# VH-VL binders against q9h9l3: the designs that were tried, part 242

Target 1, 176 residues: q9h9l3
Amino acid sequence: PRKMVAIDCEMVGTGPKGHVSSLARCSIVNYNGDVLYDEYILPPCHIVDYRTRWSGIRKQHMVNATPFKIARGQILKILTGKIVVGHAIHNDFKALQYFHPKSLTRDTSHIPPLNRKADCPENATMSLKHLTKKLLNRDIQVGKSGHSSVEDAQATMELYKLVEVEWEEHLARNPP

## First folded at step 13 (VH-VL)

Design C67 (framework fv_amlenetug)
Fold by ESMFold2-Fast, scan of step 13:
Structure C67 (fold): chain C 176 residues (1-176), chain A 120 residues (1-120), chain B 108 residues (1-108)
Amino acid sequence: as target 1 above (176 residues)
Amino acid sequence: EVQLLESGGGLVQTGGSLRLSCAASGFTFSDYAMTWVRQAPGKGLEWVSAISGEGDSTDYADSVEGRFTISRDNSQNTLYLQMNSLRAEDTAVYYCAKDRITIFGPFDYWGQGTLVTVSS
Amino acid sequence: EIVLTQSPGTLSLSPGERATLSCRASQSVSDDYLAWYQQKPGQAPRLLIYDASSRATGIPDRFSGSGSGTDFTLTISRLEPEDFAVYYCQQYDESPYTFGQGTKVEIK
């Protein structure tokens, strides 16, 4: 079968009023939750808003961060040809400036069986924190010091595994 | 300032091939994702394909995946769409358009379009 | 994919009147990643509004956008003769990019 990885990115605000989301950290884990990649990434533009409460990014993390162009190349090498799992993964792909094939993309924010297991409306977009608490009995994104992209990527992979067999069969019958 | 000019449209039979081109000027071409959007006669807009600024990643609508190939030549500021195994439902005006931001944005500039007619 | 449904299909108004066009998404659109385009017969679409409420360069202030989540609105405060056209909403939150089916604003 095709190899599967899970990704989670942290973004900071750049551009006018800090409204542009620029990649500042990326974590990728394999099927078993082992870390394949975890780096702080330096955006090419001036950081206006670190969004630290959510991103966990501080100025100190940028000092030896990998420049965006280099980090992007490294990340794309890992993602290419693999099934990539993420939560609201469209945001991660936007930050990476990358199109990943839809047939190889799994977004845990848009899997109706997963919402059903969590007693949520099938077509609602539920947060990673909520789904992880309901289905894995685990608290993630705790406190005000920012999220761990490694923790989020690991939780995302575990969530997908709960519905993997059912969802892959659905996709085989209803190709994306 | 920004200009996009499509060419290559025409009449082609089912099963045939056609290559569309879009000549771009007035902006740093390699910094922006480019897209093709089509519109069947009397119908609405349908996104077809997109390519990143560097040309290293591409995306396709399900209806064209495996039949169409998007590419770009950043040295010539030109976007391409190679269309193979054409079907009657591919009949449309094809527009090239520029991403407003860099990628995954709305399309701020559009070409005038080129008509592709597929008949048996 | 996110399906966008526009209403009404056709809006018949006179110059000087206010036009209100709706766009509804099948699921929530993040960060207001919704745009509005104007298209006249024989012409390419023209970007009017991006990020749900930001007016594109050169667009008159009579055009305004609002809304978030699943419900978005384009308002033309005082229709001019050149505003009679078809209007499309588009989401760019996730792939594939999708457009609404269009609302035709025509002269009464």
Scores: ipSAE 0.508, ipTM 0.822, lowest interface PAE 2.4, mean pLDDT 91

Design C68 (framework fv_amlenetug)
Fold by ESMFold2-Fast, scan of step 13:
Structure C68 (fold): chain C 176 residues (1-176), chain A 120 residues (1-120), chain B 108 residues (1-108)
Amino acid sequence: as target 1 above (176 residues)
Amino acid sequence: EVQLLESGGGLVQTGGSLRLSCAASGFTFSDYAMTWVRQAPGKGLEWVSAISGEGDSTDYADSVEGRFTISRDNSQNTLYLQMNSLRAEDTAVYYCAKDRITIFGPFDYWGQGTLVTVSS
Amino acid sequence: EIVLTQSPGTLSLSPGERATLSCRASQSVSSSYLAWYQQKPGQAPRLLIYDASSRATGIPDRFSGSGSGTDFTLTISRLEPEDFAVYYCQQYDESPYTFGQGTKVEIK
């Protein structure tokens, strides 16, 4: 498949001492950065820790949030058969309880050419904030009130586009 | 008591096909991802394939992608592995195992294993 | 993929001794999504530890796990005769799931 989307999810803490990460927001953008999906999602379990400083999620966002089971179905319809770009994307797939094919997955935290362009060690796991500042000259995740998953998904797609031709050629010669 | 019971193993020729089954009981089958893990004689553990609780999502090790198909029948509490184009390197004991959480967790219960021997 | 390297390959110890098994990951394992399994000859693996340090149901207190990031340890504080087996670590942080090559704990 030629179609490509970028995803970013926000998780809240559920379970004992809030140590379980449960999906609470998901944003998906297309190749051009247009929003295809952006919803607050209600976990089936009691939220112990909103993790607001990072997630941006507050109790008010849960009032009309889409129940997890319904949101998951909507999200999977968008992701299925597409190349999905994310940053540390395994965390998003875990929160979605979803296996996405490796051949259709692009993780901007594990692309050596992208780190090279940012003057970072090729095998290091760099944050989305750092790569976006270095390569796109933009500040994301500003302040202490939480991140925007739309902003993060858009930045992630733009970062991937910087290495898309080189990386797709690499993957064709070295299948994942 | 959680139980997993594999069946379908045996001797098969290279290029042949075999279907493994795993009968599950003692838990709500559709709530948990299931996996197949194999172990070649005298070797370590190798993950083969996984399927989500509802069966709408699957994953495969690179070595079996395109040759093996994992599936499940939640009405019968049964997990399957359809193995095609078998190679000598596929010779192993095949275990079915249950995810501890729902998906992407460790495997808390395992079946006894079923031996698949691929020869020419 | 995350490669897990276990050491030593073989531990030769006597009952009553402490066993310390290491598992090193090629990259950081998020949220300590690392498990330890015990396997005896002719048997399926048995889950001992999950989330690096949580004991699975029915597992004796002599088994404990520790570590984070890339360095993880399984400790058996006082070996019993039934503890002589092969032990595997496994990460479930990202696909594909991977296992270490195993450490054999054998009687001296």
Scores: ipSAE 0.542, ipTM 0.833, lowest interface PAE 2.0, mean pLDDT 91
Fold by OpenDDE, second read of step 14:
Structure C68 (fold): chain C 176 residues (1-176), chain A 120 residues (1-120), chain B 108 residues (1-108)
Amino acid sequence: as target 1 above (176 residues)
Amino acid sequence: EVQLLESGGGLVQTGGSLRLSCAASGFTFSDYAMTWVRQAPGKGLEWVSAISGEGDSTDYADSVEGRFTISRDNSQNTLYLQMNSLRAEDTAVYYCAKDRITIFGPFDYWGQGTLVTVSS
Amino acid sequence: EIVLTQSPGTLSLSPGERATLSCRASQSVSSSYLAWYQQKPGQAPRLLIYDASSRATGIPDRFSGSGSGTDFTLTISRLEPEDFAVYYCQQYDESPYTFGQGTKVEIK
């Protein structure tokens, strides 16, 4: 079986009106929750909106942030060949300007057995916060200081582990 | 001036294989993701496959996953699409498209396309 | 997948008139990831609008894009003879990066 990692990214707003989501932090953890990567990242364009209340990103975090191109190379090196777990992970990949193979991607926002386990509608899109509380009895993304991408990545991995066997079997029978 | 020129299209039997090429010029080829989009006769556009600038990332539509392989040779400024196990529904004009920024699109330049016809 | 439904299927107008084309998504699409293309018979598509409202290079200002969430609109303020063509919307928010089925703008 392939190695598995979980990823979570924080984005800030760039572009004329700050509507472009640009990568500003990326965290990657292994199967055990150990941090493999956690860096602030400097977007190539001027930041218009730090989105601090959600992203946790502040201006001071960008002072020594890793330039996007360098960070992207580091991150892709870690992800290559692995099963990548994330929540609404298409946003992370988009911010990274990177496609991970569909067959090696696991999105906890689109796993019906996980929702079922949480007594949620199978086809609903539930937040990471809600699933984490319901299934792990843990509060994440608390307060007004913004998200912790490490915490979110760890929670995502733990959630996936709850349904890993069932879901991997499902995917084997129904490859994407 | 950006130019994209597709080639390799033609008539092929069901179950057969075909390899398309796209010759690119007028820009730094390796800096941009490239995409294949197809259009069946008289129908709309369908996204098929994309590849990052360095070729280290690829994606496919479900309809072609496992049968088609996208690749590129940046030393030759050429994009490829290896098509195996071809089906009648693969019949289409295949366009080579340059991604504006990311491998997700949008596509700011297109070739004129090459016709692939799959028959029994 | 995200299904994009365009309306109307055909829009018959005269030169000088205003054209309004709709693109509805089956689920919410970030406004930063919606594009519009123009295709004329026997030609490849051409990018008109990206990020829902940004005009591509060389595109006349009579073309404009708007919208968010599930509803997007392409507007041609005053149709020119060369504007009669098929128009496609496309989302690049989620793979597969689907197109709408197209709207044909034809001369009345």
Scores: ipSAE 0.000, ipTM 0.539, lowest interface PAE 12.2, mean pLDDT 92

Design C69 (framework fv_amlenetug)
Fold by OpenDDE, second read of step 14:
Structure C69 (fold): chain C 176 residues (1-176), chain A 120 residues (1-120), chain B 108 residues (1-108)
Amino acid sequence: as target 1 above (176 residues)
Amino acid sequence: EVQLLESGGGLVQTGGSLRLSCAASGFTFSDYAMTWVRQAPGKGLEWVSAISGEGDSTDYADSVEGRFTISRDNSQNTLYLQMNSLRAEDTAVYYCAKDRITIFGPFDYWGQGTLVTVSS
Amino acid sequence: EIVLTQSPGTLSLSPGERATLSCRASQSVSSEYLAWYQQKPGQAPRLLIYDASSRATGIPDRFSGSGSGTDFTLTISRLEPEDFAVYYCQQYDESPYTFGQGTKVEIK
C-alpha cells in the first residue's frame, strides 16, 4: 500500500474584508505521528484577521514565516504520490491552492464507519475534537489560544488508523 | 493607559464635508486596527468603518460607502474619517474604537466621541 | 446583513437580582464572534464580553456570556447599582459588523 501522511493547516484572513482564507501554518505527520513538516507560512497578501482564537496564529509568527510559494512547493513534494489523510481536508487543499487526487484522499469528516464507531450518525459531519474525545479519549483544541496543527494532524491520523482496514476495503470495492 | 480622543465634530449643512480625527496613545498604534462607530441621538450603535493597522485594508458600511473615507497616520498616532456628501441621517456621536485584534472587532477601548450634526 | 435582536427591550430589576439578556441573530454566527457592551448615559460603550463567553479585562465575574449559533445570552448574576445601563450585543463574523438594538436594564 501507498505511504500515508496526515495534514492539518491553519488559515488567516486576507483580502479587503479579511474573508479570504490564506494558509498561515501547515503540519504534516507520517503514519506513526512523526512530524514531517511544520512551518508558519507567510500569505502573499496582507493579513487582516489572524483568527488567533481558531488558528493560534499571531503576528510574531509571521516575522520569519516561509513565503507561501516556497512553502507550497515543499508541501507538494511531501504529498505527491501519497495517501493524504485530513479532517475536512477540502479546506486545507483550498488554502494550498492544490487538490490532491480524490482516490488518494481520506477525509475523516466523511467516513461513516468512523462515525459509527463513535456512536454518531453515519451521515453526520462530526468535529475532529469530538471524534478524538470519543474514540481516543483525548482532549484536543483545549483553551483559548487556538489550535495546534501538529496535534490535529496526529489525531486525524490516529482516527483514520482505527478504520483503515475497513475503509480501504470499501474504497477498493467502490472507487471514488 | 490607552487613550482615544476624537475631534472635528460640529455643525455642517447637508451635502457638506467634515473630517474627524482620533488621537491615540498608550499602545503601539500601528499594531491594531481601528474602527469608527456612530450613535444617533437616543438610538443604538452603528458600525461605520474600519482600517487595518498598516492602513492597507479598509471596510465600510453600505450607508457610508463612497462618501466616507477612513485613513490613518501611524507616525502621528492619528485616525481619520473624511465625511463627504453628508446627510441628515449621518447626525450622530462618532466614536473612535480600538480593535482588539482584527478590523472586525471586538472593540476593547473607546473614545468619548465627537458630535456631528447635519442640518438643512 | 446579520440582524441582531435583543430582548427584552427594557428589564426592570432591583439590586441583587439576576439579569438575563438575550441576543438573537437572523442567521448563524460563529460562537466566537459575538461581543457584549455596556453603555451608561453620557458615556462611551465598554466591552464586557467577547468571543461569546470571554470576559474582558477588568470586568467583574458577575458578568458572563453564553450561547452559540443564533442565540446568545448575557447574564448578570447579582445586579449592582452601577450595572443599570444599556447593553448591546455585536457580531463580528460578517460585514457589516452589526449591533443589536440594545436592552435597557433599569432599577425597579
Scores: ipSAE 0.005, ipTM 0.567, lowest interface PAE 11.4, mean pLDDT 92
Fold by ESMFold2-Fast, scan of step 13:
Structure C69 (fold): chain C 176 residues (1-176), chain A 120 residues (1-120), chain B 108 residues (1-108)
Amino acid sequence: as target 1 above (176 residues)
Amino acid sequence: EVQLLESGGGLVQTGGSLRLSCAASGFTFSDYAMTWVRQAPGKGLEWVSAISGEGDSTDYADSVEGRFTISRDNSQNTLYLQMNSLRAEDTAVYYCAKDRITIFGPFDYWGQGTLVTVSS
Amino acid sequence: EIVLTQSPGTLSLSPGERATLSCRASQSVSSEYLAWYQQKPGQAPRLLIYDASSRATGIPDRFSGSGSGTDFTLTISRLEPEDFAVYYCQQYDESPYTFGQGTKVEIK
């Protein structure tokens, strides 16, 4: 068995016309939803587009932000050897420049039983906001100030817990 | 002038082991993820394994997980692939390739490949 | 995993003609994280196009890529003798990295 955590990252735009997604915040919560890590992260490249409507990141958050290389080391120490839960988690791993073992990865955007419980097509990609509203009766990502990565990570863990027993049993019989 | 040069291929018996090396030059090696891609005779390309620039995280195709180990020595600019419990299906030309950006990018430079033949 | 299916398997054309190669993904590929490679017999693959439409360094402008989501296309506007080769598409959106099975462009 492994310990389990949930992760959510926020990205800002760097590079030409802000088209490159660079890590600017990461939140990690444990199985019970307690925050293990939540830091603003300074990209090594100039920020062209804060994407504030979605990321919640503003210039003020960069003042005391942890440099990317240091933050990455801290985050990887938390993730290594653990089951990591996320929503469309490949985007978070990409921003972290990190390969996490498939056998220890749980993506709530790709769990057919979770979609089934939400009365959605099993192979559809549903947003975190939609699944959280349908299954937990909770509104997340509300308003115009951007998303809270802590709130998103907590919701993601709670969603996974709804299918944990049946999905872990499925994975034991059908290894990834 | 980016250059990648593979070595270590050869003939090996089923169940045996081989270690492949890839010597890199012309770029800051530790800034880029590296990958191994193989191609069986007359077949298409199959991704095998990748390693982050710092060497602190790795990934494997399902077909090789538990049998192959990717590693790197950034002080020597060298990438390795340790292949254990070899099967006939592992017979292929093995290419070393460099990520174009840093990680999770396409592969902008490839070595010439080294042939691994696994026989019973 | 994302499965990439290329079509046609073989494209028989003459020098000077336009070649159009298709690559379809079993799932949507985010942010156009799709590349095209050229491989000639006995040689390593060469990166042609990345991010669906950006030409790699040194690649002639007769090569162009387009598409998004699940449908991608590589176009060679006027085939030169050196363009007869096998072409592979590749996604790098998520692990595992996957390649299409290849399209052979051969002389008619």
Scores: ipSAE 0.585, ipTM 0.847, lowest interface PAE 2.0, mean pLDDT 92

Design C7 (framework fv_amlenetug)
Fold by ESMFold2-Fast, scan of step 13:
Structure C7 (fold): chain C 176 residues (1-176), chain A 120 residues (1-120), chain B 108 residues (1-108)
Amino acid sequence: as target 1 above (176 residues)
Amino acid sequence: EVQLLESGGGLVQTGGSLRLSCAASGFTFSDYAMTWVRQAPGKGLEWVSGISGEGDSTDYADSVEGRFTISRDNSQNTLYLQMNSLRAEDTAVYYCAKDRITIFGPFDYWGQGTLVTVSS
Amino acid sequence: EIVLTQSPGTLSLSPGERATLSCRASQSVSSDYLAWYQQKPGQAPRLLIYDASSRATGIPDRFSGSGSGTDFTLTISRLEPEDFAVYYCQQYDESPYTFGQGTKVEIK
């Protein structure tokens, strides 16, 4: 398949000392950057640390949030069979408790041509904020009110588009 | 206490099929991803396949994709591995293992293993 | 996939000595999603360390893990007779899960 979406999730801390990352928001955009999904999600476990500075999640967002099992089902229906683009995307897949095929996964934190355009050392990981500033001349994740997962998903799709033709050709010749 | 018990291993001819089972007890089975890891004689550990707690999401090592199918029956606390088109290089002890957290974690409990020998 | 390379392949030591085992990843492992396992002949692997440095339940404090990114270490501060075994590192940062090839700690 050639259908493509970009995803970004926000996690809150659950479990001992809030060290477990649990899904609390998910945003999915299509190839053009239009929002296909954007919901606050209620973790099944007690939230110890909202991580608000990064997640943007506050207790008020949890009051009418979609329960995890229902949200997961909705999200997986959108992702299944599509090329999914994300940044450090395995963290999102961990939070979703979901295996996505490697052949249909595109991680902008580890695409060699994209990293080269950003002057990132081979095998190193550059943050979404830094990649977006360097390659798109756009500031994202500004301030102390937390990140917008919609903004992050949109930026991620735009970053992938910079190398899409080159990278898809590479993958066709060198299947993952 | 957590218990995992594999069964179904044995001697099979190349091109044949074999179904492995893993009986689980001592934890809420449906809350945890389960995995199969194999070890060829005298070799290291190789991850084979994983399945989400609800059984709706699976993944496979490239070497077994299209030939092996992982599945689970949460009503009976049992994990399965259906192995088709077996090759000599599939000869290994197959371990059933439980994810420590829910999915994409380390494996905190392992079964005893069951030996699969594929011979021409 | 992330390739994990362990060194040395074999470590020959006497009881009471310190063992230091290395695991290097072909790319950065995020959030310290790295585990260590012990395997004795004829037995299943046993989880020792997870999240690079957290000891699993019941594991003696002579076992410790450290490191981040691409360079990880398992240390056994004072080898006991029961510690002579093969040790494997494993990453769970991304699919497919991968293991190192193993380090054998054998008695001198």
Scores: ipSAE 0.531, ipTM 0.837, lowest interface PAE 2.1, mean pLDDT 91
Fold by OpenDDE, second read of step 14:
Structure C7 (fold): chain C 176 residues (1-176), chain A 120 residues (1-120), chain B 108 residues (1-108)
Amino acid sequence: as target 1 above (176 residues)
Amino acid sequence: EVQLLESGGGLVQTGGSLRLSCAASGFTFSDYAMTWVRQAPGKGLEWVSGISGEGDSTDYADSVEGRFTISRDNSQNTLYLQMNSLRAEDTAVYYCAKDRITIFGPFDYWGQGTLVTVSS
Amino acid sequence: EIVLTQSPGTLSLSPGERATLSCRASQSVSSDYLAWYQQKPGQAPRLLIYDASSRATGIPDRFSGSGSGTDFTLTISRLEPEDFAVYYCQQYDESPYTFGQGTKVEIK
């Protein structure tokens, strides 16, 4: 069995109207929730919208932020060969300009058994906050200070662990 | 030491088929995307096709899309390129290349190539 | 597709001289996903530079890459006899992952 990590990224808005989502923070935790990586990242383009209320990113965080190319190399080194767990993880991969093998990807926003356990429709896309509250009885993303990518990554890993055995068996029988 | 060894090249008629192989060693094969790059005689380099480490993602140049199929056997550390409906313009040295990280490139190791000649 | 145009087509220099090679993209290459390769006659290409300015393992420091957006440069500060070869740039920002047509560095 391969090692497992969970990832969560925060993005800011770049481009002429700030509609381009650019990586500004990335957190990676191991199976036990230990932080393997947590860095502020400097986008290659000018930041137009920090999206602070959601991202938690402020201008001061970019002063000593790791340049994107360097950060991307560090992150990909960690992810290579791992099973990567995330929530709506396609957004994280898009921001990283990297796509992990589908067979090694676990998206907690698309795991029917997880939704079922939370008394949600199996094919619905539920928020990380909602699932975390329902299944872990824990509040995340509280307040107006924005998300904590470490907290979110840890929650994502904990959620996956609830259905890991069942889901891995399912994937073995039904490979993507 | 990383080694890549291509084989399967040769002379084939227009419309024919050929299967190239690339034997890899010196690294964890399944951890890395692999790529085929070709070079016509006396010409430059042309990206042909790429495949992810586990083989679940593939990409092709427009010039070969629908005719070529890239695949891999990670249990044998081998990369393949099935070439069908071959054309004269497919004549080239075909290189097997290891991607540094993703199917996008760059390519940090190359084989010595195998020559494919398509004649009418 | 992103078209990469290299210049000059041929660069004639003597050992010890500085070589400057250009690679221009038809559109901006995001995140500087631009690589440089060296190819000698009868040999496979060798990676020199990636991410526009990062030197590959084992590559001498006389090789350096710079640039962003649409304009990239490979510089050889002091040409050695073994540096006379063809050099290609390649972008890996967008499929297809195209190469430049190459610049030949030959001995004067």
Scores: ipSAE 0.015, ipTM 0.599, lowest interface PAE 6.4, mean pLDDT 92

Design C70 (framework fv_amlenetug)
Fold by ESMFold2-Fast, scan of step 13:
Structure C70 (fold): chain C 176 residues (1-176), chain A 120 residues (1-120), chain B 108 residues (1-108)
Amino acid sequence: as target 1 above (176 residues)
Amino acid sequence: EVQLLESGGGLVQTGGSLRLSCAASGFTFSDYAMTWVRQAPGKGLEWVSAISGEGDSTDYADSVEGRFTISRDNSQNTLYLQMNSLRAEDTAVYYCAKDRITIFGPFDYWGQGTLVTVSS
Amino acid sequence: EIVLTQSPGTLSLSPGERATLSCRASQSVSSDWLAWYQQKPGQAPRLLIYDASSRATGIPDRFSGSGSGTDFTLTISRLEPEDFAVYYCQQYDESPYTFGQGTKVEIK
């Protein structure tokens, strides 16, 4: 079996009208929820919109932030060869400009048994907040000060662990 | 003016190898992921492989993984697809395509395609 | 893998008529990351619509996209002779990139 980590990224708005999502923070936790990586990341482009209500990113976080190219290298060293768990993880990989093998990717927004346990349609994309509330009885992403990518990564790993045995068995029979 | 020009297609025997090239111009090549998409005669579009802008991250369709290798030379603005252990079902027009955004976007520009015919 | 199913397989219409093409995903497509392409015989595909509803540069406004989640639609409000072609939807929400099987819009 390969080692497993969970990831969650925060993005800020760059480009015209701040519509481009650029990586500004990344958190990675191990199977037990221990933090392996958590850094603020400086985008190469001018930040137009910090999206602070959702990202939790403020100008002061950028002062000592790791430049994108360096942070990306560090993150990829952690992800490479591991099973990576995320929620709507394509957004994280997009921000990282990184293709992770489908066979080693677990997206908790696309696991039918997880939705079934939450009494949701199996093929719908449910939010991390909704699944965490229904299945872990925990409120995440609370308030107006922004999300914690550490909290989100930890919740994502815990959600995956609820269906891990069933889903890994399914994937062994039906490889992605 | 964005231009993509594929070359290297031709007739090859089953089990053989072939290398495709795609010459890119009109944009900052290293900022964009590039992809190969193929189309068998009379069939639909099938994604084959993609590579990140810096060339350090790649992805493959299950049908070609282990046999095909995507690579790029950012100093020459050229994308490559090395095809080994070719099978009859690899017969297709191969298109080079540019990501619209940087990565994981739709493909805003496509080359003209190069025909690869694999026969026994 | 997200499987995209297009319907109908063939749409036979006359110039001036409205064409409505469907693309259904096997699971929800996040952020509406769905594109539509047009392909004419002997030509490379041409991007028409991205992000489910945004027209690509140079594409006439008779082409429009709509939908979210699992159900997406491409509408051509008034078919011109040059619009008879094969149309493909594509998702870029997750790897692997996948295309629908295509809908052929043919004369009559």
Scores: ipSAE 0.355, ipTM 0.774, lowest interface PAE 3.2, mean pLDDT 91

